Miniprotein binders against Protein EXORDIUM-like 6 (EXL6). Designs and how they scored, part 2

Target 1, 305 residues: Protein EXORDIUM-like 6 (EXL6), of Arabidopsis thaliana (Mouse-ear cress) (q9m8t8)
Amino acid sequence: REPPSQIPNGTLDLSLLWYGQFTPTQKERVHDFIESLNFDAKEGLDPKVSAWWKVVESYQERFEVKDIYRQKKSNRTVAPRIKVKVVRSYVDEKMKYGKELTMGNGEKLVETAIGNMSKVVPVVLLSAQVRAHGVGFCDGTCQHNALAKIKGQKEPRRYIMVSNPEVECPGECAWPFHTADKGPRGMTYQPASGEVGADALVIQLATGLADLATNPDLTKSLFKSETTPYNDDVKKNHESSSMYIVDPATKCTRVFGSGAFPGFTGRIRVDPITGGAFNSHGINHLKFLIPSIWDPKTKSCWTPM

## First folded at step 7 (miniprotein)

Design a14 (from p7c with Y18W K47E)
Fold by ESMFold2-Fast, scan of step 7:
Structure a14 (fold): chain B 305 residues (1-305), chain A 86 residues (1-86)
Amino acid sequence: as target 1 above (305 residues)
Amino acid sequence: SPEELKEEIYFLEIMIKWLEELVREAEELGDPELIKFAERALEFLEELIKELEEALKKGDPEAKEKLEELKKRIEELRKKLEELKE
């Protein structure tokens, strides 16, 4: 069988549910970001969104055991590619379950995103009209990357749900395009797309997608993985194995470039013409600001710059 | 590339403008936490300017002139911040 840290057949088939009203820019940015995971930006435009995704893919690296008869070094297989595809995209503009989201309503939205498909990852995107505090959003949380119990199904389903970043808690979920609610004022930047709600949505989706792809089985502390932060910490510190591991993108929350610290993004670039902040290039000369990812090989947050 | 360097210099410029306002605010409020935050930001800018100076040894004269302007502003920020720390 495939190891617990691998995505089956190297493909993530996403089923998107847009719950409420979204701008064309929000929809285009999400789709462009996803395509940019699979395809390199034009030569000379670095860093690339696809390079960021290669760090995520590296969590799937296989190592063959040393040949005990020859006592040679381990054979290494390059990390398999994870192709990300949107196989379904549906809009519920009228919000069937209303504007106040409950845990039960959240499960129904996940079920709606799944439809009749047995092998998709449901991605639920909540519009600015939705209040999602009741399902744990805000209070430090801007996306859920978890398991939902689906009625009529024996196994729980892996999902991503992203809260709207602009209205309910922009100081938490739209930073650095909005002033933080707590701590030092810090810098705010203009979004590369021109819409805070579009670029912040991409940041939260990127975080959820990276955490899902690096830890698809929600591996617990008792299971050893060669590429997880938990495995590195246990090897280094010989700590107790009774705790859950931390997701790699969540571990690097609010780190966008080298030299980051609370209230400061680290090194990024700003387009002198548009004022747009970015740290990566995608398809069609598009620019994105994407979060850093914990890299177990370097034992630090890998930053695009 | 020249375009990438312009983007880096512009980032540096907007950081300096922000930090100049932050240091002014820290002086007005006498807030030790703002002073510590400004210190960390200034340390980052001091390192970044050195990297950009290295990159610009053979660079565009206009970019060099801008970088010298920004370097002087960083030096003035350091002086002001040291006065506030003590």
Scores: ipSAE 0.682, ipTM 0.881, lowest interface PAE 1.2, mean pLDDT 80

Design a15 (from p7c with Y18F L48I)
Fold by ESMFold2-Fast, scan of step 7:
Structure a15 (fold): chain B 305 residues (1-305), chain A 86 residues (1-86)
Amino acid sequence: as target 1 above (305 residues)
Amino acid sequence: SPEELKEEIYFLEIMIKFLEELVREAEELGDPELIKFAERALEFLEKIIKELEEALKKGDPEAKEKLEELKKRIEELRKKLEELKE
């Protein structure tokens, strides 16, 4: 019997590795965003970051369960929760492997983030001056979800890697806080944090977490070549009971954006005090701009506003 | 509230202005993928206009007039995008 492709035990424990120099704003922004994913207090403002995360969580209802007699879709009256938390945060400001990372160097950073923990998801965050080769950053992607081969383990470990794009490719991966490379010129928004890199990192991490949570078994997903037409973003998994695997980030980014992953945001509001652009609210009255996500229930690119 | 509806119309205008720039770039570059981006964005904005029309049926006349102006701009963008698909 194969278990459904879901996040085990309803928790997603993240181990962060910060590679290079980050501002306090960049680190705080990422932590605040993660904490906001499960913040659903009534006294908080709407729409919430957690409302966006509820769409991600609802994907767990879409997995079919295979047993010895039949295949059956999950049928739940309440959407399952995925509690996201940071269980470890490690900083390498001196950059052990320098500013030019090979794929092998990246895998070593993933191993460092994992440490001796058996069930964490490593998140490697690269500073603006770091270049990671072989992962597709600034060449069709703005975040990287992959599998790393861990020494002493037979099964590879799923990880997320994000980079601050503000130096390498802001026009592809920091829109709408920077002028788009392949979109309209002359219209940009101010980041709510005051730093392009901080809010761009949030968008990349949001996309990575959504991809991980909606496709926890990466090997069952199909990846398209950059030259593949996007007439049909539906992907089939022939080994599962599910007919389709939807890539929410890829599907929705084809609506409105400058490149691979500056996604359609729907309605954007401007904070009258800071001038910052946002479409959602989180902890401590903080405001975030997060990309659209495909909602299989409404068959649309869902946005907080 | 009337104040909230006026704010919604203000942000709709900002989104339409962005879409106008996007359609202009799509025309200049002749990029079929960019044309598809613009088409999907246009569909979303048309839905928002329809929702605001329902909300404003008995509302402020000035807000209704502004919404009609924005609706005409969206209709011009749709016509231009249909021409670009040929």
Scores: ipSAE 0.012, ipTM 0.307, lowest interface PAE 8.8, mean pLDDT 73

Design a16 (from p7c with E21Q L48M)
Fold by ESMFold2-Fast, scan of step 7:
Structure a16 (fold): chain B 305 residues (1-305), chain A 86 residues (1-86)
Amino acid sequence: as target 1 above (305 residues)
Amino acid sequence: SPEELKEEIYFLEIMIKYLEQLVREAEELGDPELIKFAERALEFLEKMIKELEEALKKGDPEAKEKLEELKKRIEELRKKLEELKE
């Protein structure tokens, strides 16, 4: 029995589908963030986006099979690497299915992002005017991470769907670049890119990528409140012995720095020239604000600072 | 680095400015949730300024002067919050 939590070959090949009109800043921001996940050059500034991604990578596990009848977990000396790259980027500016997407329309967009490519992870990005129904956007969540049944393929495909929340629900999904729907008014930070939508898209994509990479088959999480194996009046079996984990980035929603609490980001930095808020550095001296990741070793949200 | 300290000092300044406005709003509205938020944020800033003081003990005089200004503003903010809590 092979554990389903492994990322094949240590790579995530992303196929992006941009649905609707996006600014050059929004597209560049997303691409730069993805490239920054594996940027760990010595001349780069700290904390790095890649340091955040190493926490995600640490969720991967390996097993050594000493004989054909036993599977044993091995200690890991070094965290495995997950190389993330964009292998395809497709733009549908005219919005084939219009601005109001049903779940079925969303699934067709996922299929479009996959095309004829095997083992690619589709990422569907929705422009600010698009409304996706049935995925919970602006109603308790800001990103959608699920499995899709692909015609002609045996295994279902994991996908990510994110939307620019700037028009539909900035108070829910663009904080801290917009006043929150809950908590005090008046405190907002400038997005480092200069565009609320661009930096909000990065936060949502970061959350989706982290949750996908830590639970790629979506088989170990029951609900957001479940963190341990179910141990009640139920018969023990092999499948029920699997770990139940809450998605690590979703568990740390709205935590960006140490000392965070509802309505407060925690410790971050602000660029005195641009006013931009950030907690990490990527390629080309770019600055990003990315969400924290649950760390099971410390039983707390790991923060970049 | 000196640049990193400058960014941290600027974040501190932005938060203090925000809390000064929030405390004024709390006085106008009488909202206990705003007072509670301001209390938690102020506790965080008080801790942060002590850490920055240690980092700047032998640093740039201009940065030390700015930090001293921010420290006084935090102390004034603490005094106002104590008055509101009563």
Scores: ipSAE 0.575, ipTM 0.841, lowest interface PAE 1.7, mean pLDDT 79

Design a18 (from p7c with E3W L34W)
Fold by ESMFold2-Fast, scan of step 7:
Structure a18 (fold): chain B 305 residues (1-305), chain A 86 residues (1-86)
Amino acid sequence: as target 1 above (305 residues)
Amino acid sequence: SPWELKEEIYFLEIMIKYLEELVREAEELGDPEWIKFAERALEFLEKLIKELEEALKKGDPEAKEKLEELKKRIEELRKKLEELKE
């Protein structure tokens, strides 16, 4: 497969739109996770959320066509960085379009998140009471990564949409904080934040950001290899009216640690005080449980532990 | 870190408690699907306990006592699972 394109200027400027009622914990958890992507302080605990993000960043390593004339190699020891930051956060707590969203209403929310800003990535977050139709939430997907046609702009805009699944489909989109609907019953854990919705939103956003950063040219990844087996994990993360998009980076979303198998997360840690499950550390000694990333260099799921 | 060790041991204990309940439920229902899951989980636990024992050869006596307790519980789960497979 072709290597993925690089993120322009090595930065992702996110514009968040919160649609519906969210708890302070849900909002803080999402912001803390985003800030943790680039947090690499020596006094911080390992494994880090930023180590997970470095695996995502490594997808941007250049593939150069044959150059038989040069024998010297780059002295580069660090992969290119992708700096992630929130540049805008808007709240529509009263839900302008109600609790039942059509595809058209969803596109208007994306436009609202963009506002007058160029080059921002809109992230639409839907509260637990909202139902989005036509995007496949709870019907094979837990996050939506797509292109929107923007009036006055020639090029379509890439966006991410996530929903709090704790009311609509916790068994599909809030595992391992809720018993899975399919396959083995499996083990469940307490969310580190104390709220299923908050930590489930983090998992979905982590998956959406990984998808975007490893596949910035979405249209090039609409094709499925004949040798690529069907994967429920891939189906949950990608939606298409004609075919599910295959993105190898996100095929490990139900693997959280080494030794994972269907119904079991693999090796993680549990905080003896809070009971919270985690596999990574972020800012302010916060603990997160985030899904593993396919690593094309090792041809396996990279796990934090 | 003493705290990291407590987090590892607590995770291990939670897995063992879950498996003990799962095996008990498998006895009541006789479901082959649960037996298969329990077998894989038990293999994981057997591998992890050996790794932690090796790491703790010279460590905290309290941690060693706890791992010995958990190891015995894993051995009892193995015995019960083999009986269920018959």
Scores: ipSAE 0.671, ipTM 0.874, lowest interface PAE 1.3, mean pLDDT 80

Design a2 (from p7c with E3Y I14L)
Fold by ESMFold2-Fast, scan of step 7:
Structure a2 (fold): chain B 305 residues (1-305), chain A 86 residues (1-86)
Amino acid sequence: as target 1 above (305 residues)
Amino acid sequence: SPYELKEEIYFLELMIKYLEELVREAEELGDPELIKFAERALEFLEKLIKELEEALKKGDPEAKEKLEELKKRIEELRKKLEELKE
């Protein structure tokens, strides 16, 4: 039996490194999205970005809540909250390592985002000017969520690296605002912010945050548990499968609403004034299009609509 | 809310407009994959409009009138697609 994923102290302290030139809209959208994970949109504006984040939080172990009115323990259970905070945001507009990043240069950017902070999650955002080689952004993913070995530390650090969705394989990274590269060409929409790069960047960041929160180190915890069987014969016979990391929470990333199928997002809303596509509301009356996530309780993709 | 209904109706109208273009393209190209996609999209639209009609049973008369207009466009698309599949 695998234990549920748990985020230490119920917080994700993010250190953002913006590598290259970004529009004010791109930066504001990322910050507004993150704040919208923690705070409910105005009453009556549903679905909420915060409700989407509660599904992510539900991957954690649930605990029983005391019924205040009945003065006894309730059989109602809740998942712990995960607060997402930006504790540092740094912009490298001059691109210290140039526009053509190697894997080694990418690792240096991760180290730069960490700085001297012991408990932060580094998030490296790459501008439209930048190409990252050997990272695999065009292999069906637009964010790289991996572990980095930090010199002088025993535990590796989870990090997120996001490529610019408009330039780096836009059919993978900027869908549904751009035609898909694989399968049916499909239906496309206008971004709610007015900028494809800003709204697509939010989709990739949302995916990365959901992966990190639901699978921070699940495979490693299994092999270190005294109650978890460790079988070398299974590892030898099925080495590739035993080393394979499954991110079940984000397998629904091309599903944005109910009724989705390849080339179609499913049910969403479109603002009749702006033409912008969205499926959730955030703070300050902001509208976001965010991907669905797998719900293990219902054994299906949870869709905002 | 009335605003949410307008946003869903506008989405439905945008989808119908897209499907009208897609069916036209499928007719020009005779592409079986486009015909299959159009069939799935049309099934989704037929289900969605029935759900919105139920939601608006006691709602805004203007929104209900707009849904009736969109329903007729969906029915016309269904007829064109069935003819194309022959």
Scores: ipSAE 0.595, ipTM 0.854, lowest interface PAE 1.7, mean pLDDT 78

Design a20 (from p7c with E4Q F37W)
Fold by ESMFold2-Fast, scan of step 7:
Structure a20 (fold): chain B 305 residues (1-305), chain A 86 residues (1-86)
Amino acid sequence: as target 1 above (305 residues)
Amino acid sequence: SPEQLKEEIYFLEIMIKYLEELVREAEELGDPELIKWAERALEFLEKLIKELEEALKKGDPEAKEKLEELKKRIEELRKKLEELKE
């Protein structure tokens, strides 16, 4: 049995900490993406960012389905919703801890994002010139989400940390807006916002939010014995616990549309005026390229197209 | 919508240009991996063009003419790729 896992009270209250210098486009893009997660107007263009977020929300159905089956009563006719909102946004343009962050400095930034607020999810965003050590950025990962020990609290706090990869590792963490460093380089596209860093930050944040929302307690990832679509070797381990832990959104890394393969995004759309690549629409007719997520019902990466 | 179909057709045209470059590179380098990637890309494009043809049955004549142009380019790429596999 998988333990039930739900977002408390159906809300994610985000506290953002912007560390370093960001363009207005980068800040607006992140805020617009977050607002778009719950934008489901009938007059809006399809596919929607909110349709992708409904797939994330559907992971909560495993708990609800088990309860309905047990009770033989319809507790819900729709998946539980997760409302995402920004409750605080703090900017540290001068970079209190400098441009080279140790793991300890990163933890202090997480604490700063939390402040005196209970029940918030801290999101630390690092500008292009910042280097964070000990978190794996540009060395196999493009975002970091984990648990932090908070002074005075018994339970650790889940947090997300993302970095603008445009200067440090665009070929690893800003594809398909930049040529890939290794493997099939593939085709590159223009970012819909006009800025590589802005759209790359959205992809990293989307991945972190999806991983957090589908596994808020890290219980599933801790005990999961699964492979990525590209690696079958992990199934041969003799351990009682998994040696390979992958969250659902991370499992579909670099997949954006149907038919994707290394070097190719899969089916997406390109704006013929701007050249901007996208696979979804949000508020104010904005266009976004968001990563796919694993769908356990189909045992495949769910894509908007 | 007509606007969405234009976006899909533009994506298709960009993909064909990419595949033309990939096939040229595969021919110059003789790399089996590039030939394999070209095959997968071509199979994807062949499937996508059939879906767009279905969507355009009642559509804009200019869009249909553009799609027929792109279909012919895909057929030429298929022929070139089969020659490289020999």
Scores: ipSAE 0.280, ipTM 0.692, lowest interface PAE 3.6, mean pLDDT 79

Design a22 (from p7c with K6I L48I)
Fold by ESMFold2-Fast, scan of step 7:
Structure a22 (fold): chain B 305 residues (1-305), chain A 86 residues (1-86)
Amino acid sequence: as target 1 above (305 residues)
Amino acid sequence: SPEELIEEIYFLEIMIKYLEELVREAEELGDPELIKFAERALEFLEKIIKELEEALKKGDPEAKEKLEELKKRIEELRKKLEELKE
């Protein structure tokens, strides 16, 4: 385990590029989720999406000594806030590079999302019709976050790429809203938004944002090696293990509530009117299902409930 | 809140219904992996029911009645699962 990097200035200014056709629900859901990361009104419903984001922020905690005069030290650290906002959003509905993206085409989409802004984090969202090659979607991962070398810039740029898995690989990347295709098929639930693709996009974006915020330079390892406890494939090899480097959200893959195990989300709530599954609340009383994140203080996957 | 308790109870009901179907499938197929999954899920349900009983000590009578129904269904599932273990 290595110390996590700090986000400069405590801000994440996101530049979104929507590639292909998306429903209004998919777009609204992503925007509402992002706005909910910093929504902490006392009159709001608990648990909050912002409580989950505070765990992400805690990776950048600073130690404060409250009163040395009394020879009493506060071992309390103050978690810096990370303000997240969308500063621009572009739509390429006609798909400039077609439906089959090479890794090079994906990098050009990242450059398009950046434009001429020096401080934005590009987020490329791919519609259900698009296939991105060389990034591992539907082959061991459901989101892609990496560093891109940008023409004319000295520092490489951190980016996130997510895809609506609803057509290509719902069994791998849309659980628990779709039956899993490996290991115990597990329980499935209705998406809170009413659309599998919309809620799946939120889960992938949440994972990407958490991994980015806890390891923004991607030049440091947060975990050296460990067996994945929630990988559905562990059954295939009779307690198979993999030794690899993981980020905090990726370490808690498929965990949404306390008591989770392969094929089971853990403790969540279900809206009795819509049937929608959720574990958190955001702006405008909206309900979200967000993945858990590794908490180094408790040495466990932190869950909203 | 009352709304939160209703949402928790509904989650339990959906999970119990799923588990009832899973145990039936385990019986038909004789699959030990399904039996192991059911055992873990049942242990989780038993823990949550006890927590909700504590929370509902002074709560809505209808919610208490529903929780008693779900508790009975869990006990029936436990009995069936033990029969399937050999």
Scores: ipSAE 0.670, ipTM 0.875, lowest interface PAE 1.2, mean pLDDT 80

Design a23 (from p7c with K6Y L48M)
Fold by ESMFold2-Fast, scan of step 7:
Structure a23 (fold): chain B 305 residues (1-305), chain A 86 residues (1-86)
Amino acid sequence: as target 1 above (305 residues)
Amino acid sequence: SPEELYEEIYFLEIMIKYLEELVREAEELGDPELIKFAERALEFLEKMIKELEEALKKGDPEAKEKLEELKKRIEELRKKLEELKE
């Protein structure tokens, strides 16, 4: 008796399409981040990228049912697991549709990432020189995830599209590795990978994966507003929860640690050798800065520290 | 662990250096938004240093000496900021 929004078989099979020229660091960083989502070695340093992914997984609770055929199984909640894997990676470094993508061209890239695969989530990654029109990049969003109507398929397919913001809008989408365009001047840090684009891509992909995994059918989720605890006991109807319909990652934009406020990430760590900023550990002793996500159980943005 | 504490202390030091420069700029430009940001950041630093002092009560003398240095810098930032707020 799994919730309707459960990810089938607890797996996300990703098909990556790299559009344009990417550095080895950018490609390795993205792959290492994805592998780190399911890395939970007992010897590993805390906090872990996998701990962040467990909060995402907690949105998909499962139930064990009672077996009536001479078996005794309790009715209980089972801890959810979502295995994330890259099953295909395609590179279009020559950029078939050029550097100025229309919405239609972007949808064709999504179709290319899907190929003939019936159960993959396409992830389109755009290099720093590419501009995607009609998707809202650099205009209030830094990643795009939506449903695409695929030719020959009855059901629309969920996809993620991210862009390296280094050239187009670093002030909007590369903070905290670049000064923000609006609000307070803000504090900035060095990227842990040594490359702004690589770590910015990870933040955007993390946001997209969290939104997809918590809301796979793009059905709006109901969350209590962080600003309305005062009203929760006063109202006794549907409005009594003072809820807004937002995706968990969007609700915690620009929060990376405890004590965050506009222009400040909150508590994080900095590598004293490289100056690199991070709040989580992954495979191969790698360090990552990943965004907070809303935790409905605590009614706050979950932070690693 | 000692390594984790060093990473926390280094984060504090970087934040303090940033605020020292920001408060100087706020004084030069007379920008109230910079002053407001500095106030919130300084409140965070004051809380964090207190937590680290508690964690290091029986810790490494070198870490304690560094933390004491950073505490003095935070106190100097507080004085400067209060002067700018008039």
Scores: ipSAE 0.629, ipTM 0.861, lowest interface PAE 1.4, mean pLDDT 79

Design a24 (from p7c with E8Q E51D)
Fold by ESMFold2-Fast, scan of step 7:
Structure a24 (fold): chain B 305 residues (1-305), chain A 86 residues (1-86)
Amino acid sequence: as target 1 above (305 residues)
Amino acid sequence: SPEELKEQIYFLEIMIKYLEELVREAEELGDPELIKFAERALEFLEKLIKDLEEALKKGDPEAKEKLEELKKRIEELRKKLEELKE
């Protein structure tokens, strides 16, 4: 089942809030990944991060039909349907709410990221020393994507929250750059950036962005889930017999290439100079490892390899 | 491209090296789960090397020589894994 939802105005304006201390590599890596989502230059290397983002864009059904028609009629390149850009970046190195965040503190950080801006998507990034409670981090989840009621605004705001898992739960949320805590003995690889936290943040953000863009209303049931949900509200209200919302990126968890199975990423590439693992290319010849996403056209988890 | 093939061949080499170590561990421990993982991984490698052989037809002789080396290592891993299953 393909959802026909659209992102307003075909743009996704992100407001980033960096909570705690991050390395320059971690910050640069996140920005480079975001910029790479719409990088489709002829001189760029394949497969591209933007090819993965085209799958996300394909969930907007009317775009696909119009795009095909226009290409046949005008013989010109069509602009990306969802333009992703960072419009604001705020840093809170002192950690206003401390290192132990409640869900309420997290919502206040979302409000801080939004500021006075209408229609931005707040992205809260938590440093390695921060623990966020009530959002399922390190308990079956590595990113949080939800709706928050914003004071003074009529409509609730969709947001993403990700955390550098290096200290709290690398075995849960930094695979395949760290040995997994559960499941079969698996292969691990070196991160292309040289920092586990930087590449893990990219994987979590990629998942959050894809899930947000393919299900912006957060009200559509795309797939049936057979796993117990980590969210206390869903567990409380829909335990033991309910269908859960499973978003396209979540449906393809831990699949990075063709032939993947528990403990193995599937077919990827490894840089023979750095040893870094990747499956896609972005701006400035940068290499990224990004998770697969369900492709409704092929009815399978789309992989670059 | 030549760069893409080198990156895929290096990925293959890294997987083979990992499996050589894993098969040694599986032999020592007799762990059925390690044996099953090794079998699935080896099946993947056997398919991948055939794809790379096809892509490398009339390609760089040095890359062909490397791929032939890796193919022999995969065949040796297959032999050892079948012995462990007996």
Scores: ipSAE 0.654, ipTM 0.871, lowest interface PAE 1.2, mean pLDDT 80

